VHH binders against Iron-sulfur cluster assembly SufBD family protein PH0883. Designs and how they scored, part 2

Target 1, 326 residues: Iron-sulfur cluster assembly SufBD family protein PH0883, of Pyrococcus horikoshii (o58613)
Amino acid sequence: MLLNGEDGSMTIKINHVKEYEALVEIYKKEGLDTSLFGNRIAAIIISGDKIIGLNSVPGVKIRGEEVENGVKADIEIADNVKLPFPIHLCTGYLRSEGYQKVIFNIKIGKNSIVKFTSHCIFPYAKDFSHEALTSIKVGENSWVSYEDEHIHGEGVRMISKTEIELNKNARYTGKFSLTKHRAKELKLEMIANLGERSVLELESKVKAVKDDSVEVREVAYLKGAYSRANLKSTVIAFDEARANVVNEAYGFGDYAKGHVECHEIVKGNADVQTVPLLRVKNDKAELTHEASIGRINEAQLMQLMAKGLTDEEATELIIRGLLGEY

## First folded at step 1 (VHH)

Design b6 (framework vhh_7b2m_4)
Fold by ESMFold2-Fast, scan of step 1:
Structure b6 (fold): chain B 326 residues (1-326), chain A 119 residues (1-119)
Amino acid sequence: as target 1 above (326 residues)
Amino acid sequence: EVQLVESGGGLVQAGGSLRLSCAASGFTFSSYEVGWYRQAPGKQRVVVASIYSGGSTKYSNSVKGRFTISRDNAKNTVYLQMNSLKPEDTAVYYCARDEWYGEYAFDIWGQGTQVTVSS
């Protein structure tokens, strides 16, 4: 089934109203912004293999197609568009078992400024496999911010691949966060090609607990002259969790500059491995790397708990201290 | 639709040369590591060579010094230049797109092209 956005209103399928209401309630419980379901917000709302909500606004065209075990969506932002509100991408799966594949093809025109707020909502998952393929093409002189937040149940196996293409003077800031819910199995890959004078910032923050297995790969090909990239990964690993992080930067353009930053926080018997891969192919390009590793001190943890903090509160305070957040 | 199409295989005498090509379509070719695999009759498929989007290369020990992998991002094509061919190089050669964390495994495969080296 093919669906298109409608002028300033959400298209809700009557037989899927309860799923829509369930997602809104989950947003309330998790502290997510429910105003993203409003009429002024361009959006696609997915539940399983169904498009249950769709809204377009001036300058944004969304075309969705329901496919086997999933959804494919094409999102086009016109030239010279500055959106006052984010574009809302909601991908839900409200059953305990199954498979879902989502494909997003996103094209931003020239001289435009847009923000995407993406949520993946799998609260009841016990044995669920999710695959996401995203292609983002940013036109000349356009600025894109893409924030991706996840709510997972206990048993999610997720594979997420994102390809980013930045044209001349384009800017892309991408943020991925999975710190409040189970990672279980996560394979996250983001690959960016940077044109002349384009700027890339990628940040991932993942908390792995119990027996979670996490793989994160961020790649920047600084092809254009004067291109800039900053790749940042933060991994918090507890218990017997395993995490492997690979940040790759390739400097090809004259005066291209890349920076790779890795932060690791370990507690218990967790095993975290990070691999920075920097390849300078041009004598005028510059690539730099910094890394930070912190281990949670059991004595400090017990000291804070003795003062009335729970294990969770004490651990959170130590983590914020190590990362500079409060 | 994502597609990889190999060409250039054939029958050649030992000591000869062949150049394989792989044309890619339906994805941002320049963003991916691509490689060549081969599978001989009754054997497991094994890696031959790979090339990162930036041009850095890796070769299996059995072909190092004889084979050269290269890419042309403007043409969305990867090449395998095979020199000093031996009968043991006889196999179906496959082009593949990067598998992120799988050592020498690729997530998109071409249909393959047969290479036969006579003694």
Scores: ipSAE 0.000, ipTM 0.114, lowest interface PAE 21.2, mean pLDDT 83

Design b8 (framework vhh_7b2m_4)
Fold by ESMFold2-Fast, scan of step 1:
Order: C-alpha cells, then sequence, then structure tokens
Structure b8 (fold): chain B 326 residues (1-326), chain A 120 residues (1-120)
C-alpha cells in the first residue's frame, strides 16, 4: 500500500484509529509532546508494517510504502522552505514479539531550514527485532536538526544505520537518546560525508543496564575544505552491561576541523570501551579528541546510602554531579 | 560509474619534463582529495603527491621541489608537472581519488595508469 501526501493537505490521514489512539496515549503517559499529532505537523506515523497516519504541509512531500515487516518512506523538502514546526516521524510497534524494518529516504533542497522529531515506540517489546535504515541528503545552504528518542520495553534488538550527505554550506545536527528505557541490544551507526564549509554535530546518549550490549559508531568524512564535525558520545553503564563506542573522523579537506568527545560513567561490573579513530589526511586539517571517564565510587555510593538514599537515588545523584542533567 | 583517465606519459631523457593529466568523468573532483601514485618494476605502489579540495598539496620526499600537483576544477582535471626527471622516476603513474571514504588505506577510484620512462 502506497500513501502519498503530495496534495499539501493540512489534515492528517488516519487509517487505523485504535492503534493511532494507543500511540497518542503512550505519548501522554511517557510525557512526549502530543501536539506533534496536530494537523499543522508534517508527519508519518507507523505501527508495525502499517502507515496509520500521514500528513503533508506545503514544501514537504511524504510518500510511504507498506512492505513486508515494515515501511519505506521518501521525504522531500523543497528549496527555500523554512518550517515553523518539526516534521514528526513516529515508528511504533505495539506487540511483544516480531520483526520490523523501516527505511527513511530524506532529501532536503537548497536554502531550507527543517527540524525532524523522531520517536521509536516499542513499549511492550519482550522479543522484538527492529532495523532502521535512514539516508539524509542535505542541500546547499540548508540546516537540518534531527532528534531521535526511544521508548523501549525489556527485549529490543535494534540495528540503526544513518547515512548523511552534506552539500556546500549545509548543516546537520543529529541527536540520539536512549537513557530512560532498556537498550538490551543496540547497534547504532551514523556516517556522514561533509562537503565544503558544511557543519556536522552528532550526539548519542545511551544508558546500558543489566546484561545490555551496546555498539555505537559515529563517522565523519571531512572531505570539503573548511568542513567541521563534532562527534559526541555519552555512555552510562551499570551492572554487567557492555558498551563499545567508536568515533571516527577523517580530515581530507583544507582547514577541515574535527572534534571527537567521549563521556563514560561506569558502575558495577559494566565494561565500556571507547575508541577514537582520528586520521589527518591533510597537513592543514585539524582533528582533536576529549575523553572523560567517571566511575561510580563505591565508598561515595555507600556514604550516600548510609544517609538514607537508595542505591538508585545515590547513583542518580552522582551521575548528575558528573554530567549535570542528562 | 566514475572513471579516471590518465594521459601525458611517455619516454623522456634525464633532466627533462613531462606533465601528466588525470580527467574524471561521472563525478567532479572539486570536493575531494586526489593523489598521484607510482609503481616501479618489482616494487610496491607508493604515493607521489596529493592535492585536496582547497588546493593544498603534499609531496613525497623523493619528488619534493621537482614535481608540482595542481587542479583545474572547471575542467575536472588534476595535473602532475614533473621537472628534472631522473631514471629512478621510471614507473607506471596512477591517479586515484577517494570519493566515498571507504578505507583509510584505499582509494575508491583508480585510473588505468600511464607509463613514464626516463632514460639515462
Amino acid sequence: as target 1 above (326 residues)
Amino acid sequence: EVQLVESGGGLVQAGGSLRLSCAASGRTFSDYAVGWYRQAPGKQRVVVASINSGGSTKYSNSVKGRFTISRDNAKNTVYLQMNSLKPEDTAVYYCAADFYGSDDYYMDVWGQGTQVTVSS
């Protein structure tokens, strides 16, 4: 089934009312912004292998295709578009078991400014595999912000790969967050190619607990002259969780500047490995890195617990002291 | 498909000059680094010179001061001007570009090579 939002309609097309209402209720329960379901918001709302909501606004074309075990969507932003509201990408899976694959192909024209708010909503997952493939091409002089937040149940195996192409003077800020729910198994990859004077900011924040296994890879190919990249990863790991983080920056262009920043907080028997891979391919390119490693001090933890805090409360207080609010 | 085609090689006497050209089709050089490599008989391929998107250059110690790499983005061509040629400069010269950033040790696209022979 194909759904097409090219008509510029300001009304949301809803195909499965009960699943749509269930997602809105989950947003309310989790404290997410329910105004994103409004008719002024360009959106694609997915549940399993179905497109249950679709809305286009002037300057934004969304075409969705229901495929085996998932959805493929093409999203095009025209030249000279400045959207007052974010484009809402909602990917839901409301069953406990199964597999879902989602493909997003996003093309932004020239001189445009857009923000994407992406939510992955898998609240009842016990044995669920999710695969996401996202391609983002940012036109000349365009600015894109992409925020991705996840609501997971106890058993999600997720593979997410995002490929980003930045044309001349393009800017992309990408943020991934999975800090309030189980990671379980996470493989997250973001790869960017930067054209002349383009700017990239990638940030990931992951909290791993119990026996979670987390792999994060952020890559910047600073090919254009005066291109700039900042790759930031934050990992909080407890119990027996394992996390491997690789941030790669390749400086090819004249006066290309890359910065890699890794923050780790470890408690218990968790094992966190971070690997900055910095390759300066040009004497005029500059690549730098910064790392901070905080361990929850057992003596400090016990001291706070002796004052009446639970292990959970004491741990949260120490984390806030190390990272601020996260 | 992206193709790189080298030209300008040939036979020259020691002390002479040659200018190699590398023309790209299917993609522009303007945003990417391009290098010249050479492979002498019985030896491994080595880098000779490179130029990035902004025109900044690097040279191997063996050719520094004698060779000049340059680019003409309007013609989608990269040049290697070789002056004061020596018999040890005899090799097949390859043009290479990394358009996709696939591997730190590899170039994504290579030309077929052009033979340079320097007689004593």
Scores: ipSAE 0.000, ipTM 0.099, lowest interface PAE 21.8, mean pLDDT 84

Design b9 (framework vhh_7b2m_4)
Fold by ESMFold2-Fast, scan of step 1:
Structure b9 (fold): chain B 326 residues (1-326), chain A 121 residues (1-121)
Amino acid sequence: as target 1 above (326 residues)
Amino acid sequence: EVQLVESGGGLVQAGGSLRLSCAASGFTFSNYAVGWYRQAPGKQRVVVASITSGDSTKYSNSVKGRFTISRDNAKNTVYLQMNSLKPEDTAVYYCAATYEYHDWLTEYDYWGQGTQVTVSS
């Protein structure tokens, strides 16, 4: 971890210190948890194609490699580890134009409990392409929580692909959020293979505005007996935005149970398609789905605005009423 | 009880041909995607060719045009026809199967024991 510029050469310190300070300042302005930059937190902090902070703690090994236009990191959690603090993954890009590719290979040992807090910070992007490839392997009897939140500028094209492998009795809860900033162009894919008695929960929540184009794909292969999956996607789409959401569940294992939920809220001329795809490959497997489509009621919107709320405030209140927390 | 049994490897001269077979048992083969991998001494295991349950095929650039993967679901078998063999093709060849193939899946559920292919000049 580069906490006070204690590490690196003079040139690296100056460049890294400036970018590190810039990221911390962005966290403060966006209301993100700056304690994640503490020296007790296992972390990898990336800016462009540079690793500007790296910290390992007992039970967690992080190895990073700077590659062409990006970073590759290997993260290994030992067996029988229960971490009191999350592992912080910070991927930043502080220029207005360019390309960045990041690769995360994450392996969790057996009987471990760990949480990841991931932030992608691209606040000045005007013409920027980001590609993320993440592989997560969860060992037997281990519990993993992975929260991913994005801060984007006006012009981000993002492709994110995540592969998840759950061994016997493993649990994984993944959450993706891009609701406070421009989606612009987003292609998000999360694909999971579930072993015996493993449990998967995936949730994505995206707000698309203006001419944003969003594709979300969540897939669960319920291979193991007694495996369980819940795939949830929520899309809020305004203006002329376009969104296509596909949640796929495949029931292969004896007594495997899968559930897919697709929720959409539409305002204006947005075009949203949500598709649940369920394939029961075993007579003992059970797959279910739930979908809801809500439209912002113009009369209700005007009624709230007449009471002193802005268009934005009234819209958010209606969304909370339709979807709960937002 | 799932098994993948490979056969057909051996010693062959450069420019020659070999046909590898992977016989599957203990599962409903027609629902599985199958890939062929190879590993040369001191190197990482790399993908050679794959075939989905729907018969879509994919080849690595190093073997495209020379190798052909095919399957016979009635016989629970996958084949790798290797033509115009080169010394660089020398490796242990492994068969691997998974419930369903997806482009980003990097791992297979079941693996064979491997069969040695040696190409001399």
Scores: ipSAE 0.000, ipTM 0.106, lowest interface PAE 22.9, mean pLDDT 83

Design f1 (framework vhh_8fcz_2)
Fold by ESMFold2-Fast, scan of step 1:
Structure f1 (fold): chain B 326 residues (1-326), chain A 122 residues (1-122)
Amino acid sequence: as target 1 above (326 residues)
Amino acid sequence: QVQLVESGGGLVQPGGSLRLSCAASGFTFSSYAMNWVRQPPGKGLEWVSGISGSGGSTTYADSVEGRFTIIRDNDKKMVYLQMTSLKTEDTAVYYCAKDLYYDSSGYEFDYEGQGTQVTVSS
């Protein structure tokens, strides 16, 4: 089944009212922005394999297709569009077990400025597999911000792959966060191709606890002349968690500049491996790397606990001291 | 509240040098790219230079490349613009600008204060 939100609609189409209301209540409980469910917000709201909410606004066309175990959505932003509000992508799964696959194909026209706010909401997951495939094509002179935040239950196995294509003078800032909820099993890949004078910033922040297994891969192909990329990864790993982070930058274009930045905080027996891969393919390209690796000091932790802080409170205080806020 | 305070401007002769400073507060300084933008008398805003949060990468407008150097000190929460071989066309009010997610604000950068005036004249 196909559901279409045509340009010019200011009214959200709601299916399965009870599930829609359940997602709004989860947003309230988790402290997420409920204004994203407003009539002026272009949105696609997914629960399992169903599209339960859809709204288009002038300049934005959203077409969704319900498929086996998931949803495929095509999102097109017209040329010369500057949106006053973000585009809301909500992917929910309100069961404890199962599988979901979501495909987003996003195309931004020329000279446009848009922000995406993406939430993945799996609060009751105990044995759940999620796959997300996102393709983002940014037209000439367009600016895109994409924030992706997750609410996970205890048993989520997630594979997320995002491919980004930046045309001349295009800018993309992508942000992934999974710090407040269980990672369990996470494989995150973000791969970008940069055109002439395009700018990329990718940031991932993941907190891994218990026996979590985390893999993060960020890749920038700086193909265009004067293209710029900044790849940032922050991993906080506790207990027996394992995390592997690979940040890759390939400098092909004349005067292309890439920077890879890795921040790691380790506590307990957690095992974190970071592999920066920088390949200068042009004498005029420049690639740099910066790493920060901190370990939670047992003596410092004990001292704070002796002053009345719990292990969790003392750990959080030390982390905020190292990162500021996260 | 984000606050950026520029200083170091003044009158200088063509071929001279100046160093501009920007003191930042109200945000996690090392997490954001910083920029310098300028506004010549009677003209629009022109982007001049940018530096990544870590300081590992820098970029410059064609008009200033080879003459200006952008530097940051994350411990002091400062960003600097070292200007050399100044030209009369560099006369402008210079603003320090924080890089932000672009979602339709109408501003390319979030910048505060009055800026700092640079006048290049004989």
Scores: ipSAE 0.000, ipTM 0.109, lowest interface PAE 21.3, mean pLDDT 82

Design f10 (framework vhh_8fcz_2)
Fold by ESMFold2-Fast, scan of step 1:
Formats: sequence, structure tokens, C-alpha cells
Structure f10 (fold): chain B 326 residues (1-326), chain A 119 residues (1-119)
Amino acid sequence: as target 1 above (326 residues)
Amino acid sequence: QVQLVESGGGLVQPGGSLRLSCAASGFTVSSNYMNWVRQPPGKGLEWVSGISGSGGSTTYADSVEGRFTIIRDNDKKMVYLQMTSLKTEDTAVYYCAREDFWSGYYDYEGQGTQVTVSS
């Protein structure tokens, strides 16, 4: 593959060419969108404690600093910016062991519409600890979509904390996915403060297998009048996996509305706990909750297998029937 | 630039013991998973043992588990393989191998050290 760093005009600044090429090949193998490495895409590409690719576009300023065991990046989106392409955040660790810490400080101006596509790529991890701290401040009347997908090896211990601040009329949709690769040890925390008429949508999807240990915490402080939050968690747990899901919503503002939705599917000896915490602090605020914990039924599995499906195929069909496509 | 130099091989009787050493240079040894692999006469490369950079995790092939111990000394930039209860089947050239960042395959190995288990 040809890299765009050789041409002029808004080209990606590429360092450590072989590491960059390795990440692109992993994207191809995993079915991830390689167009994100294109010349018109604002991006920061990290490998270990190195910034190996960086591109800014009009309206987006990215400043990165290599630090001990990681990277710190400041990302600023100007006022009145509507990006036709996503901002690409790629955090890789291509060794089998070690420690990495990344810090993202993201500020979105007013009246802007942007999408972030974030990937964490740790395909060879056997004994690796990853810590991520992300701060996102969304300006008035701005719309942000943030999609985060993970590719893990067998031995990742991950702590990810995201703090979200929504100003008046701001909208944030966040999606986290770790369904196709090993979770091993995962602690995911997302905390949002909602201003007046702001809207929050958070969705986490995790598949835990073997002896995986998963903790997911989503928190919404609905401080502003007419603020709205939807917190959704989906956990699929097999074997001896353990998962603890905590979704918290606090209704402070007049006419604030929060909804918490938890869907857990269990197979084998997996142990899943879900804890919704809803606190209405204002008589005009409304908080609602929907939860399900479904166990994959052996009789249903046997019935489908009798029709020619394997155990894996039957299990996937049941999961899709319960959750839809995931 | 990356160098792995093995030593400590030799002729030993069945049931005997031997300690192999690997001197590493040209990279941060404590940051890499390190392996011992061997090639018996007329056969392909066989993985023997692995150790994490901190030394906190070790793994062994079924054929050597309970008989071999992999150790590292990061201050001295050394990796060792302590072999006990040696068998004729352990006769091979032993290589110290660094695991590749991208593929998980071995990207560097030395010239090896010959271990012969025979009377």
C-alpha cells in the first residue's frame, strides 16, 4: 500500500513508516475502515509512546505530546465547523507486554457537527496494561458522535475513563464496542454532565468469555432544564466470565428526562450483575429503567442444533433474536 | 543492532542438568517477551519456553514443563533456561528469540547453542 505522506497539501505527517504500515494491515485484517488513513482525514495515530501519524484539517487543531509510557493529545474543533469526514483517533500497542497511558483532551466549539472514530489496537498483547483518560467538552448547539472499537489480544488489562460536559443544546452520542476480541480485564467508566436542553446517548457493547472480568459504569448528571439522557449497556457473558454493570442517572433539572437500558445475555457459568441507580432530585424530572438478564436456554439450543446448526451458530442466532444485530 | 548471544550448551548425560544463557543488546530487554526455541537434528523449530519482560509470567511447552525453568535478569540484560532431568529428545540447537511486535513471531535469534544429551 501507498502512503499519502509523500505528497503535499494537507498530507498526513507520518513517522515510523513500518509501524504505520503495520497498523494499516491490521485494519485490513480486522475489517476496519482503511479510508481513515486518507489524506483528508484529521487524525492522530499512536503506537506505544510515539505519535506515528498526525494530520490537521481546517477547523480542527490536533496537538500531541509524547510522554513517559504514552501520549497526551489536545484536540480542538473551532466554532461553526461541519466536518464531512470523521476525526480518526488510533491508539496502537504492537508489543506483547508493557504499559501505555493515553490522555485525550477534546474541546468542540459552538454550532459544530463532528464525528470521531476511535480505535484501540492491541492485537499481540499477552501481559499489557492500558490506561485511557478522555475529557470531552461540547460547546453550545454542537453535535458530536464518538465511536470507539477495540481489537485486543489475549492479555489486556484496560482502564478507560471518559468525562463528558455538554453545554446548552449540545448533543453527544457515544458508542463503545468490544465484542469480537478478548476483554480479559476491562474497567470502562463514562461520566456526563448535561446542560440545558442537551442530549446524551451512551451505548456500550461487551462480550466476555473464559475468565474475563468486566466492569462498566455509565453516569449522567442531568443538571440542565430539559436535558435528556439515554444510557444503554449490553453484555454477553460466556464460560466463567464475570461482569458488573452500573448505570447511574441523576435528575436535577426541570423537565430533565433520563432512561437507563441494560441487556445481559448469559451462557455457561458466567456471573453478571446489573445495578441501575436512579435519583430524582426534582419533582418535574423523569427517570425510567428497562433491564433484562436472559440465559441462553439449553432446550432451545438443542432444538436449533437438531435442525442442523452448530452450537456456535445456534448461540449466535439466539443472541441476534434477543438483541438484534450486534 | 539487535544482538542475542546464546551460551552454556554442551554434552550432558541423560538425567543431567545444564543452564543456557542469552545476552541481549540493542533494545530494551525488560520491555520484550523473550522465548527459548530449539531445533532438533532433522526437524523444524520447536518453541520451548517464554517469559514476560517483568518476569511475572512464564510459559512452557508440554514436553519440558516441570523440567525446565526460564528466568530473566533485566539489570544484566540476561535470559536463562535452567534445564534439569535432560532426555535424549532434548538434543537440539537452542536459540534465544525475541517476539516480533507486529506478528507475534520471532524477529531476532542468535546463532544458537548446541545441547547434546548422550552417553
Scores: ipSAE 0.000, ipTM 0.101, lowest interface PAE 22.5, mean pLDDT 82

Design f11 (framework vhh_8fcz_2)
Fold by ESMFold2-Fast, scan of step 1:
Structure f11 (fold): chain B 326 residues (1-326), chain A 125 residues (1-125)
Amino acid sequence: as target 1 above (326 residues)
Amino acid sequence: QVQLVESGGGLVQPGGSLRLSCAASGFTFSSYAMNWVRQPPGKGLEWVSGISYSGGDTTYADSVEGRFTIIRDNDKKMVYLQMTSLKTEDTAVYYCAAGTEYYDWLSDEGYFDYEGQGTQVTVSS
């Protein structure tokens, strides 16, 4: 079925009421912002291979197509659109096993300022494979913020690939978070091409526990003159978890500047590898990196617990200290 | 609890000035960008102005550029909108809204996108 959200009503159209209500209740349980289901919020709400909610606002055109084992959506923001509230992208899967593939094609016009709030909600997954392909094209002089937060059950195998194209003077800030729920198997890739005077900030934060296997790759091709990129990855790994993080920056443009920042915190027998990869292709481009590795010390943990903190509280305090936060 | 409380609205003559205030509580104010948005009678929401978490960057809608100034006081957890040269077209309910430039994944406070009850500004003779 092909669904179109461009009627301009600003009122969400709901299909499959029970699944929609279930997602709202999960947001309440997880402490997520339920105002994102409000009438002023442009949104596409997915459950499995169905589009269960769709809302449009002036300046935002959302078209969705239900496909085999998933959904394909095209999202277009017009020129000169400045949205005070985020565009809500909700991808849910409420079964315990199966496969889902989601494709998002996002185009932002010129001189626009928009924020995306993306949630992937797979709370009951025990044997579930999720594949996401996202393409984001940001027009000249436009500013985009994209926040992606995940709620996973115990058995999610996820592959997520995002391609970002920044035109002249465009700005993009992307944030990925999977810190409060099981990662299990995660392959996350974000690749950006930067035009003249464009600015990119990519940040990923992942907590891996038990026998989780995590791969994160952030890539910036600083093609335009005076383009700037900051790639940041934070991994917290416990138990027997394994994580491989690669942040790549390629300096092609005159006076292009890139910075790569990798932070890892290890507890137990977890194995984490972070690799900054910098390629200066122009003698006028500058690329820098910063990396840190911290280990949670059992003696320090025991000392804090002796002062009345729980294991969780003591661990959090140590993590904040290692990240330069208090 | 998360709260944004706007104040300072009222009736003002065209060409006059007015200062709106927004008091924030229930989240880490200094970590979030703040915005002013408005809703004119019978129309949709219109973004007016934004200020970064530190106050170092400000942005304005073309319709108010040069007439409005957004400022913040992180110690008092306040954001203000100084309005000058007011026009009848500025008549609206004004709301403040929080955005984020930082997400503390280990804290109890994450992203907030909350709007208060608003404050009415009427520009009329």
Scores: ipSAE 0.000, ipTM 0.116, lowest interface PAE 21.1, mean pLDDT 82

Design f2 (framework vhh_8fcz_2)
Fold by ESMFold2-Fast, scan of step 1:
Parts: C-alpha cells; structure tokens; sequence
Structure f2 (fold): chain B 326 residues (1-326), chain A 120 residues (1-120)
C-alpha cells in the first residue's frame, strides 16, 4: 500500500500502484496539493479508463464504473452535510496518445456545504482527445464551490460540458482555469438552470497561444423568481490563437438579475471574439453586460524589456496590471 | 525484449543539419506513440518531439519547432529526427523513447542515446 501524508497508513482503495505514484509525483512537480490524496479526503482518482483510487467519507458516497475508454462516477452528498475538506476529483491520462471520456453525475442534498477540487492531469498528451460530461444538481439551501484546474501536454483536444441545476436558495460557484499549460483545442460549455432565489457564479480563465483554438460557452437560464447569475470569461490570446467566447443569459423569472463580464487581452495576431446573448423574457427581469478589451502596448513592452525583462516577463507584468492576476 | 537503438549523431557546425535514426524492436511499433528527448550536458531530460502511432499527429517543443522534423516508418520500425538550423544549445545526447503503457515518472523505454555536438 502506498503511504501518502503523515499517518503512516492508507485506508483508501488503491489500484495500479505505479500509476497512482506517478500522479502524486506529477502533483509535486506542478506544485499541486498532495494532501488531497490523504485518507480523510473523499476522492476518485482516475487514470485512463481505470479507477486507481477511491475514498468515501461520512455524508459522501462515490460510486465509480470503468467503461470503454473512460470512467462514469456517481457522487452523492447527503442532506445537512458540511464537509471540512474538499472532495477531490482527479482525472489523469498518462499516455501520449488516445481517447478518454469521463462522466460525473453529482447530486448534493439539502442544506449542505461542499467544495470540489477537480484536476485534469494530461502532462504527456501529444495526440489525445478528452471528453468530459458533468451533471451537478444542487439541493435546496445548499452551497457548492467547484474549482477545475488543468495540466495539459502539447496535444490535447478537450470537450467539456457541465450542466448545473440549482434548486430554491441554492448557491453554486464554478471556476475553470487553463492559463499555465497549452490549450491547443478547447471546447468548454457550462449551462445552468436557476431556481427561485438561487445564485450562480461561473468563471472561466483561458490562455491561448500559438495556433490554439478555444471555444467557451457559459449559459444561465434564470428561471426562478429572484434568481441571480454572474457569468465571467477571461481570455488571454497570443500569436495566431483564436478564441470564441459566448455568454448567454436568459431572464425568465420575476426580479431575476443576470450579469455578464468578458475580459480579453490580445497580443500579436490573435483573434478573440466575444458574443453576449442577453434575452429579457420578463419585463421584471434585468440583464447587464460589461466588457473590457486590452491590447499589449508595444511601447510599454519594449520599455520593460529595455530594463532587463524578457518578453515573457514584461508581458506578464502588463497582464497583471490589466487584470490583477490570471 | 524492448530495444531502441539511436544513431546519426556527430559534430556539426551551427546552422548545419543532422538526421537521427532510431531502430525499434521487441514490441508492436505501430501501436505506440514515439518521442525524441534530449539531455544537454549537466541538465535533465528535455522532450523534443513526438509522433502518433499512425503518423497523423506530430508535435514539437517550442525550442525546435520549425527547425526539426520527426518522421516514422512503421514497416521498417524506425523513427527519425531531421534537424536543421542547428544551434549550440541543441548540443545534447538524443534519445528515442517509447510512450509508456503504465504510469511511470518517465518514458517506458529509452535507448542508449546518440551524441549531437553543435560547435565551430
């Protein structure tokens, strides 16, 4: 059995010891939190079409099924559960070539507070297609945060679709980040249906370089009365990269309020298109849009480089000045 | 057993060209993604280029893109690296490496390497 953490034993179910060890080592190399592999953490650890680690904790049931070219997992959080630690979803692919499909069906009960930390780890991918379908149903009065961070090799074609259902007074914050590794080909879609007095925050941050092709679509159907949504997209595009960002908000409920934010930073010959689609279907609903577009100033870039910074260092300083962090 | 044998290295002047070859045996070559990796003097391994089992997908490290070309011949069980516009920083031992079947920290199998020295 693998030892991870300081207690001297592992009580989780571990298969394929070498693949598990390889994922832990990749976390160390990439500066990710290895304590997420501890035995107090509810987790499903996937490599290719295999479940190589599985742990449940009180209030959380995780059931995984190995399928052709992937994994299907059902995750249930009971009513009245407040987890002290995040639920760890690790999806790895340690080969250079192939196809992987993962399906996550997540149900959160009523009056619960949970956080998900999701990592997609494809460090050696060079000719790899990844497809993810995630369904998240948030029960009444429950609060969910879902952070999704990716480590990609040079050749990943990814399609990721997340469907979110918010019941009365439910809250969901979703964050997607792919800013430190190659995007190559990315199609990201997040679609949410909001019930009465539910609150949604969706944020995506993507950096596209070279000839990367990025499509991001965030959609909020504000069906419930007094529902609120905030859709945020940040795209940083260099070289000849292309990005198409579509943020859609539909105001159906009485006193529903939606806000769409699009932030773009462009350098070189990159082409970024942002399409806000705002449809007020009820005179009492309100939808707003805010956009900012920044171009890397060549004169400022050259001034910073003259002071000893590399092109990359100068560019990052300018980006931080425009966005803060990314 | 799995064997990878590199050849074609040597001394070349900056701006010159070399073609590296890798002969594979002991496995079904046409089923594996193949890589070229290199180790400069006193440094760790650096991935250079890769080619899919069918040859349909080819990728390069930023440092060599536009200068190097990876080729494979499944009938001959060979992978090649055509290097042009060589720079002093390309000096390294070059290894042919098979993609791993199972979770390892590095490539499943790599050959003995072939030395490339770029100097005047």
Amino acid sequence: as target 1 above (326 residues)
Amino acid sequence: QVQLVESGGGLVQPGGSLRLSCAASGFTFSDYYMNWVRQPPGKGLEWVSGISSSGSTITYADSVEGRFTIIRDNDKKMVYLQMTSLKTEDTAVYYCARDWEYGDYYFDYEGQGTQVTVSS
Scores: ipSAE 0.000, ipTM 0.262, lowest interface PAE 15.3, mean pLDDT 84

Design f3 (framework vhh_8fcz_2)
Fold by ESMFold2-Fast, scan of step 1:
Structure f3 (fold): chain B 326 residues (1-326), chain A 121 residues (1-121)
Amino acid sequence: as target 1 above (326 residues)
Amino acid sequence: QVQLVESGGGLVQPGGSLRLSCAASGFTFDDYAMNWVRQPPGKGLEWVSGISWNSGSITYADSVEGRFTIIRDNDKKMVYLQMTSLKTEDTAVYYCAKDIYEGSGYYMDVEGQGTQVTVSS
């Protein structure tokens, strides 16, 4: 069954209609962009260990393979490709218990501009382990944006490792967000190698509540001359949550510049530790660090609640004042 | 300097048609994907349609699919949006934007004042 109209290779072939419809309804409920399920969007839609939707467009080749407890996908963007819309990566798990492993190997050619929108959708998880391994190689003069947003149930244990290789003049911006749903157990690692004149921005935003345990590691090896990196981590921690954040920058190249930025907001008995690790390996390289630490003020919280806001609404307003947005 | 100039908007009755134009200058037009984006009253920016640098890939938001057509003319450095079967929900300021990815990820370079489309009786 096809979801919308038919345009040959631009249509998505649906292998599991009911699971596909369930994912679309979850997107509607969570306020995610349902146009990403459109027939002209390059996409891979995963449910458990099955590929339930797959679409390739000119310049983008997606090959998926169902493996034990998961999926392996190879995604190739040709040289000189400039896409007006994102490539949609949807990884779902619609059961309450189990294990899933996904492997993405992404290769971008030279002189290309592309955006990835990645969603991990585990809404019913109560005792679920998820492992993701992603390799991204960005060709010369290519620009890549990769946005990753998660919808988790109450019991997700997640390990995510992403390795990024930037060739000469390549640009990569990676964003990870898990702010509206349970982190529970999260180990997130992003490691980048930067070539000459390449530019990297890695940003993670995580909200940890209850007894959540969060580990985030962002690493930039500024190997190339004139390479530039910005590593940004934001952690919001409540209750008895624990979070450890490590942002590492290694300056090897002549005139390489790295910046590490850590923001933390704490409420209740949460414990957050952020560690910048800066290693200048070349006298001409420059590495800088900036951090901000905020605590939710009980008096301010009570004043906002007295004006009619709920605890959640008042807390959100204070966080926006401290961070601008989250 | 990079410049995008939108035109063609106006007041139109429900079910009517309008053609919007965008004149581009100051950059290598053939190297960029182009988009139409709109801002309804009191709401944020909403992506409407996109066209690749060579017209090999064209996409539309679900809300306008089948009613709007995006066209580009690289020789004239123009992008057009042909709108048919207009609805009151299409009322917005329309902008054209070139595709770039920097810093915050996907970024559409919305530089003009836009062109106002009002669909009302």
Scores: ipSAE 0.000, ipTM 0.112, lowest interface PAE 20.9, mean pLDDT 82

